# Designs tried in a protein design chat: VHH binders against Type II restriction enzyme MwoI (mwoIR). Part 32

Target 1, 363 residues: Type II restriction enzyme MwoI (mwoIR), of Methanothermobacter wolfeii (Methanobacterium wolfei) (o59646)
Amino acid sequence: MKNPKFTENQKEIEKEEFEFLQKLNFIIKESLELFNTNLKNSMKFINYITLPIIMASIESKSFNPFSEIIEKHIAFILNSKMNSLGYKFLPLGYSSDLTYENDNSIIHIDIKTANLENPSDFKDTVPLGINQSSYPGVLDCKIRGKNIKADCKKIKVYPNIPTTYNNKLTITNALLFIYPDYKEIIDEIREDYIAIRELISINLKDILTPIEGSLEEFLNYKPSNEKKRLEPILDNIVRGYFIHDKLRHEFSENVEKDLEEFEKKIIGIAKKLKEREIKPVAILSISIPNGELAPHYDDEIVSGKSWGSSFRYHYKKSGNSVFKGLDNKASRAVFLHINKEYLPVLKKYFDPITVYELTEKRL
Key: E = the ipSAE of ESMFold2; O = the ipSAE of OpenDDE; V2 = 0.75 times the mean of E and O plus 0.25 times the DockQ between their complexes.

## First folded at step 16 (VHH; framework vhh_7mjh_2)

Design x01 (from v01 with E100Y; at its last look DockQ between E and O 0.52; V2 from the best seeds 0.00; counts 0 for: pae E 11.6 > 2, framework grips)
Fold by ESMFold2, look of step 16:
Structure x01 (fold): chain B 363 residues (1-363), chain A 120 residues (1-120)
Amino acid sequence: as target 1 above (363 residues)
Amino acid sequence: EVQLVESGGGLVQPGGSLRLSCAASGFTFSSYYMHWVRQAPGKGLEWIGRIDTSGRTSYAPSLKSLVTISRDNSKNTLYLQMNSLRAEDTATYYCVRRSYPGDWTYFQHWGQGTTVTVSS
């Protein structure tokens, strides 16, 4: 069956999506120096956050310790610059955290960070939650590695975001930051940190004296959240000792020696993190098709790993995802920044690479 | 009932090597992380290292180059190999059952200990 043609309304939607993408590209490209300056300022304080980063590492196998810093700095830039373009910050429930409005549109921007070592998060695709698209996703009702399939053509993944709010068009974008992996630095010290937790744990009797009841019963108490009291006690002692200089000399000499040696390792890790810096490998802007553009993007917006709870947008599926209803065939995914050191690696994943060029405007 | 019985301690010369064993019974040994801990005279307890259910090990930083922990799940036995022994390694050595983060019971089962004395 032949693909239906774009209606006049659908062409106008794509024109508005393309025009906003150009505005977003300009904002971010013009702000790269400010973004880098803000990141460098945050890194001046790395010594204060290195231990929290190490402590968090035992609860996760994925390590981008700076993703929240990146997201907050970009959100600050967007909130400031969007207002200067006539957009007002408009946070809504069950929508993207970065939501804006003007007279004609409601803008959703989602900030994504991806580890260069995990290409499924960035290569020709971007994962989307139900609050990050207005386009219903095609369900893939097969079980991978099994000869079991269902016909799910009658249902789709339905997002929370409508195609319009009243008469204002929904425009949805992703801003994707690809970063190198920090796992090697964090892995180096994670086992040492586990050793320190064990050391503190077996010597708790030196610093924690029960008044009533047994110490073992106290430490093994499990509140309704399924964690033993020991775990938050260990976290607290670690913070007290290494951040606040408390509990010094409360342990035996050999224990104190090991704690002081670990403190030196924390300082060493902080130095390594500062030397690696927070520098993106690449920054991409991605225009996600509005749901009124169905069925034109059905092959590109499909269910994610959570079946009915997420999507993937394959912005380069079939070679090059463009604004299909526009004559200029502009790309929906555009590189705003490329770290030239990583260009050979990026060309492995992206071919061709569409790069936004900033032009000076004469006043 | 959980039982842990250490053996292999004794008198050794400085620079010598010694292998300690811990015989485990009363539980499914292959399902638990196992630890070695020591206490020198007049000192606090010192964590030596652990071995997980897959045989991966982690060691105290000061002991990394001197010790090796291994396990034989078919024999329900935990081992501690110590090399280049010095007088400061004189201690009572304990085998400890706990699986972190998978064990909700902390410090529940210790062996009786085996004493290592490093002297001429």
Scores: ipSAE 0.000, ipTM 0.459, lowest interface PAE 11.6, mean pLDDT 81
Fold by OpenDDE, look of step 16:
Structure x01 (fold): chain B 363 residues (1-363), chain A 120 residues (1-120)
Amino acid sequence: as target 1 above (363 residues)
Amino acid sequence: EVQLVESGGGLVQPGGSLRLSCAASGFTFSSYYMHWVRQAPGKGLEWIGRIDTSGRTSYAPSLKSLVTISRDNSKNTLYLQMNSLRAEDTATYYCVRRSYPGDWTYFQHWGQGTTVTVSS
């Protein structure tokens, strides 16, 4: 239960937070059409970004171009709208994705994306970094996965963002975009790409040899850090061939045929990606409490997986329907957009769902 | 010293089958991906396929239906089964290993090759 006793100052802070939340919600809601249009515009070029997606798919690092596209479009829209409303863009380094200032506040907006098929990204909680909120998370005296509980008081994990910048109040909001999965599409071509890499790799020396020298030594070099150079070189050749239409004369006829076939496959994959219509199935807007409101929200904002480097926002609390303000009336978390086709799936993770329209409605 | 010795090549009729072998020595065979590569007369190198340490295979798309790669780690031997051979499959076939474990190093180790001739 939220501590029933909060100060007048805390009420005022929360009032400002909710005022901004409403403003932001309105801005995003009215800009959804523009966002969709812009996103479609990016998708006109899907053929050109498909190969990089495929290439990244074999890497250990997660690459999500659609996430980036979404983030950039929304950032662009927000920058335009916020500016028109008199907010000044103010990057501060250790801050959220977007930072603005007006006469009374410094505003942080964090843009997050989550794959619908990766519930860890959004199930029960939304992760926040120590650079994305002014609210201190709660750290329990326990070790995750171990039955070790220390007899100590809960500690606060303090973020890099202060509760105030001079006399300006820190306001923090998060926008979560949930998008559909497309992994299975990439899985269709990954093995083919591996084969193509091998096809190219066997001819690497020939491709690189107009240069006399210790090419073999170069290619066989094993650095102390075990970072090999072959992979980047191979990737470069792939890009040269498929993206820049270069280096084709370096391959034998048989190899060229295989490469051409792979090119057709890339086109096919691009088409599938396009047809998937990858766009947000849900947009969640969240007002994160200012640190001055601690410890009233300690149950909703706790230390995350990194035990000191992240927080977790609990959008769903057992026994409580929504992440509400101090007065338990207004919701700090609202859906700005929901694809109704995905509502059953979303309800598995978000229940209840509060939707923003002109007035908040609970679904 | 790393050694790779191919065998099993010869003359075969179109439509015939052939199994090539590669005897490996001088290294921990089971720790490396192994590759088959061929070179037709007057042509460039053509990658046929590989088998990883788990036994998973990858093939050139044009040859996928025609070849099967396998390995016997207990015998330090790599195999290439070829079916439905065509004239265009005439080549010297090489067993190949990368310089270091993994698929991000150069192909440093080659056998002497075994020649396959497909002719009526």
Scores: ipSAE 0.692, ipTM 0.906, lowest interface PAE 0.7, mean pLDDT 87
ESMFold2 (binder alone), look of step 16: mean pLDDT 83; pTM 0.831

Design x02 (from v01 with Q108Y; at its last look DockQ between E and O 0.67; V2 from the best seeds 0.00; counts 0 for: pae E 3.0 > 2, framework grips)
Fold by ESMFold2, look of step 16:
Structure x02 (fold): chain B 363 residues (1-363), chain A 120 residues (1-120)
Amino acid sequence: as target 1 above (363 residues)
Amino acid sequence: EVQLVESGGGLVQPGGSLRLSCAASGFTFSSYYMHWVRQAPGKGLEWIGRIDTSGRTSYAPSLKSLVTISRDNSKNTLYLQMNSLRAEDTATYYCVRRSEPGDWTYFYHWGQGTTVTVSS
């Protein structure tokens, strides 16, 4: 394939992307101790959030129970530091990402968490939603295992984020937090939670009396959310009993004894989660190429498993992804933090590993 | 008509073992999760466990080391193996099915029950 030349505008775009990446890296690296302190403080309250974490984990096979806590603490740091550097918070209403502006650009930052035991979420690649890039993704229009292929050269996966907003340059970044797996701790109680829902279900007559129609008709009703009414009711009773101290003494004594035993197990899980703490394996900072840089990153930004509704950025496909239009060969992906305990494991997935160190900034 | 008929109950010495059976008819047995439930006199219902269509089991935590649920789809039969029985295990044992496969539905089709008594 031909190696197209960067236009002067494309070079200027990459200069702006690199300069912002340096500012972001400095802000986050400078704030790591504050982040860790704030995270530790959140963990003091783990007893109050453990049941919600357990309930949410039933819905997901690969769930980091701390992803929202991580995202909120990083959002706090960014909002504090970005404003002091002249960026104004600018939420645009269609993205959960942090958005900022100054005179020249609109910044989108997406905070991602990945489980170390699921390397497809972080190894040489980062998944992107339609709201997390401005670069049209390349489609691969083959069907695996069949002699069927379409010519898709005229279409791409088109993201929701434009390359500019009213002449302000769009800059998109991801902060990727890699964590050890917490699944084994949560799995210790997953079956117990299922059993508690079954126990409540067969004893609903103690607390829910049909007035009109049968209890079966009431509980089997399927509203527009596609779940039978029984399941939301069971989850609501669990929250009422264990979080709000309601419905105590409404069940038979043997049933309440079993509910109290489950409460003790929740406390035990909370203790295990607190002792393990939230301890990142690595933090990776990624500059996602602006769509005006097409076609220079076409090999790296391709359709994801959802074909037309997601992407992947393969930031290591050609070695280390760099700002291809800049002479300095700076990396678009850099580690802000590595937990040294995990370095041998990380070497399985990343080689070389380049860690950002604090330097003087030109801000 | 869905029918579930339990058998195998009776008197057992403490520390003993017992296997309960549930003969199923009137539905495609292999397509449904099957459950065991028990009730001691004057007490609330206790869920023992379930077995899915692939044979994967889930149990009440307090009973997990004491019971094993299995199924034989060729005989349309559900089994409950109980070991190390104690007086607390005295109850009527029921074979139960939900109204629909794979969904959380309330209407459990119930068997008649079989009584287990653990006593010297």
Scores: ipSAE 0.412, ipTM 0.827, lowest interface PAE 3.0, mean pLDDT 83
Fold by OpenDDE, look of step 16:
Structure x02 (fold): chain B 363 residues (1-363), chain A 120 residues (1-120)
Amino acid sequence: as target 1 above (363 residues)
Amino acid sequence: EVQLVESGGGLVQPGGSLRLSCAASGFTFSSYYMHWVRQAPGKGLEWIGRIDTSGRTSYAPSLKSLVTISRDNSKNTLYLQMNSLRAEDTATYYCVRRSEPGDWTYFYHWGQGTTVTVSS
């Protein structure tokens, strides 16, 4: 139970935070249709972005083009709406994705995306970086996984964002978009792409010789920074062939046949991606406490990846209250959208769920 | 010195099967991806497939159903099993290693090749 004695100033800060939260919630909620429409518009071009997605996924790195699409669309919508409401766009370089100012506050909005199959990104936690909030994280004198308890006090990790900019209060909000997984679709074609790269590689000399006379020397050059040229060149050829419809005449008939088959596979993957109808299954709006409210939320907001340099803020479910304000009445975390089909899954990670409508409802 | 010696080539009837071998020496065989490449008379090089250090394979799409690559690290030997051979599979088959493990340089070590002729 949060038994902290609150100052009048802290109460006022929280009041402003919740006022903005309500405003933001309303803006996003009313813009959901527009967001969905815009997202659909982007998806009309799925055929053109499928290959880049595949290419980026070759190293098993989590490339999420949909995350970027979501982020850009929501940023566009927010910029428009915030501007119409008299907020000025204020990029600060070290701040959150979107920063605005009015007469009394500097507002940071961080847009987060999470894969439903990666619970670490959203389960009882909102990942915030050192540049995304003014609230200091708490680090325990313990090493995760090791029974090493250092005889030291808990320390605070201070973010780059101050609690105030001059006389303007820092307000920080996070928007979390949870989207369905599609990794298995990409996994279907990754090996085929690897094969295509090898096909091109073995024939690279024939392709590039007309362009570059000292090809072997060029390709095998090792600069001081140890960068290699082969991979970027292969990627370039892939782009030329599949995206720009160039360089096709440079390949032998056998290679061309294989490339054509791969092209068909790309189309198939694009179709699968389209059919998956990748859209947010949940949208979570979170008001992050200002640092002036520390340590009232220390039990709910924790920091821990690496000491002092890279950390994540984690909100925890506190008993019967899901990240509530100082008065334990209003929730700082509110769902703006839920796909009901995914509600059972979401409840595994979020319980209870507070949903924003005209009034907040607890599910 | 890196050495790759292919064997097992010869004359085979259409529909037949053939297993090629590549004996590797002069390097730590188990540490390298190994490739099979072929070249038909008057044609360009055709990549067949590779096997990584874990034994995972990748094949050219057109040949995936017709070939199997395997390796025996204890024998420093690479294998290519070919089934349902066709006239178009007539070629010299090469065992190939890249320059360094995980190296993206345009340098390959090639064997001398073994010739496969598919004819009735």
Scores: ipSAE 0.439, ipTM 0.790, lowest interface PAE 1.1, mean pLDDT 86
ESMFold2 (binder alone), look of step 16: mean pLDDT 83; pTM 0.835

Design x03 (from v01 with R56Y D103E; at its last fold request DockQ between E and O 0.73; V2 from the best seeds 0.00; counts 0 for: pae E 4.0 > 2)
Fold by ESMFold2, look of step 17:
Structure x03 (fold): chain B 363 residues (1-363), chain A 120 residues (1-120)
Amino acid sequence: as target 1 above (363 residues)
Amino acid sequence: EVQLVESGGGLVQPGGSLRLSCAASGFTFSSYYMHWVRQAPGKGLEWIGRIDTSGYTSYAPSLKSLVTISRDNSKNTLYLQMNSLRAEDTATYYCVRRSEPGEWTYFQHWGQGTTVTVSS
């Protein structure tokens, strides 16, 4: 089959997308030291910030207490730098994390974090919400593992974001921060977290007296189709005791001693986290094709996990995704930073690795 | 009617070992997490550990190297093996079950307890 031709408008769209990608890449690359400084400041609060996060990891699912911190610091950098360079911040209620405008465009930047152990979040693909793209996604209308199919050629996954805002082009970008898995540090405390919740549970009558009904009825109450009241109560008591210094001396002395031993363990974990450098494994900058570029990226922007409610952009599905309408065939996905300790692992996930480099040669 | 009956307590010398049993009846034993709890004289309740339906165990950190919980679903019996016993292990030991299968419901069902005294 013939490749569809790019219209002149589509070529101009890609030129604008490429030019913005270069500006964004420069901003982020020049701001890496500030990111590291902000991250180090957050480390001062591990005892008071991370304890609830650690306790929330009662399942076998992976947990990294730094992912939220990373997203917040990058959003701070972007908001500060974009505004200082003359882009007007444009807070939209239904849009990506950060939205800006200039004379020609409305710019949407979405900050993604991914755990190195969860490659489905970063390897050759990036998940997108319906507010994080303007390109209609192609549906795959099969049910995996079942003999059920539909012809969905007439239907696409339609995003919330238009391809233009009046006379201004929609430009969408993702910044993907890949970070190490810290599961082994968190796992060190998981068994102890189970133990202290059990200890509190067996001694609840020391601090909780129902006024009407039995303690059993109260604790087994299910406020919705969710967990019984006992579980959130235990989590709340742990937060009260360890974060807020409440409920001290309300238990028997031997129980209090065991809770204090757990507190020592938390402090020990906090020290391990403070000593461990946390830096991104890699930073990947991705230009997401505008919807006016359809059908040129149909093979690359497809339905996500929640059919019809999300997308995936496969920026490496057919080799490497490029600005297909530009002569230079520049990559839409470029690494801004690689922690060299992880380069061998990254080469297992990415081949090739395209790195942004700003160089200038003069005689 | 749920019944939990502990046995195997008694007088033991420091450094000794003891195995406690809990005979369960009146419910589907294999469907429930089972727990051991103890209470020394004049002290609050101490959670020793639990065993889930698949045999996975969790223990209080201070006791992890000293105790082993097991279950025999064909005999509806829960066990607590204790080693290297010390005077501070003197307590009444209870077999306990939550009100429903799984985790995080009220500790509704308790055995009568079996007393372990560690003394030379």
Scores: ipSAE 0.446, ipTM 0.858, lowest interface PAE 2.5, mean pLDDT 81
Fold by OpenDDE, fold request of step 17:
Structure x03 (fold): chain B 363 residues (1-363), chain A 120 residues (1-120)
Amino acid sequence: as target 1 above (363 residues)
Amino acid sequence: EVQLVESGGGLVQPGGSLRLSCAASGFTFSSYYMHWVRQAPGKGLEWIGRIDTSGYTSYAPSLKSLVTISRDNSKNTLYLQMNSLRAEDTATYYCVRRSEPGEWTYFQHWGQGTTVTVSS
């Protein structure tokens, strides 16, 4: 069915979205130098954060070791700049990473990171949680690889964010930081870390002695929605040993030798991480359509990997995503920064690349 | 009953190689990570390495270059290939399984061990 014509109200919404996007883009672009400087400041402490990074990487294979650092620095900058522009910081809990209020709008800004080697997260789509958009996504009621389809025409992925708050327009944006892959660095030491846990584990009885009751039962205990106790115990021992210089000499000589070797390895990994730098490959700014713009973007907003709990905005569907109701047909997604070194790589995924400057340019 | 029986131990000269085997029975061998552990006389337990259900291995850092763990699920057998043996590798070697499938459960099942002596 041909989408209906844009109403005047819908056009106004898009105008507001567009205007804010321009503001946001300006803020980020202006702050890039500061942002980079701040990142470097964090990296001065890489030796202290390497082990935590390694430990955290066990939980997620797609773990970006610097995602949190990036997010926090951006948040800091945005808070300062948004405030200067008259926006009030407004935490709502069930919202994007940052929420602001002005006279006419509630602003949601979600800070995202994507690995350059995971194009599914940035190439054509951006993943959105239910707290990151006001636009209901089309529910894909099929099972991949199976000939199973359900009739889900009457339901959508409905987000937690409304289209309006007390008659203030909801504006939702995503800032996507594309970062280089650190997999080879992390994988190398992750394996060693696993080994270290095993080494510790085999001698854990000695460390935990005396124990009342069954050690087996104790270590195998799994609270609801938690890991078995053995894992956090091992992690604690690792942190105690390497971070806090505790539990030294509690292990046999052979184990201590391995721990020392691992310590050296951590230092080496820290160096590698530092050398690779933390600068983003690119920064992509995305204006996410407000739900009141339905059905104009229905084909671009669909259920995500978590199905009913997430969706994706296909901002590059059938070309460049644009403000469909505006005459200028400006892009909803624009690059604010591109590391020129990676431009050829990005061109494999984006053609053309729309960059924010004084005016939008297509590269 | 879970049984693990190690074999292949013996006397070997420094620089020599040895392959140990562990015959598993009484459980679905293919469903478990399997471990090798050794204990030298008068010393504590030393974890050597493990192999997961997919055949991926992890080794102690100090032994990574010296050992290779493999498995044959069709034979319910775990292997430990050791190369460039040293006097310090003299130990009783144990095949070990955790209590539950997967990772990070209690080491519950131990073989009787096979003794390796490296001496000139």
Scores: ipSAE 0.727, ipTM 0.921, lowest interface PAE 0.6, mean pLDDT 90
ESMFold2, look of step 16: ipSAE 0.419; ipTM 0.842
ESMFold2 (binder alone), look of step 16: mean pLDDT 83; pTM 0.830
OpenDDE, look of step 16: ipSAE 0.713; ipTM 0.915
ESMFold2, fold request of step 17: ipSAE 0.330, 0.354, 0.320; ipTM 0.808, 0.808, 0.799
ESMFold2 (binder alone), fold request of step 17: mean pLDDT 83, 83, 83; pTM 0.839, 0.836, 0.839
OpenDDE, fold request of step 17: ipSAE 0.691, 0.707; ipTM 0.906, 0.913
ESMFold2 (binder alone), look of step 17: mean pLDDT 82; pTM 0.827
OpenDDE, look of step 17: ipSAE 0.682; ipTM 0.900

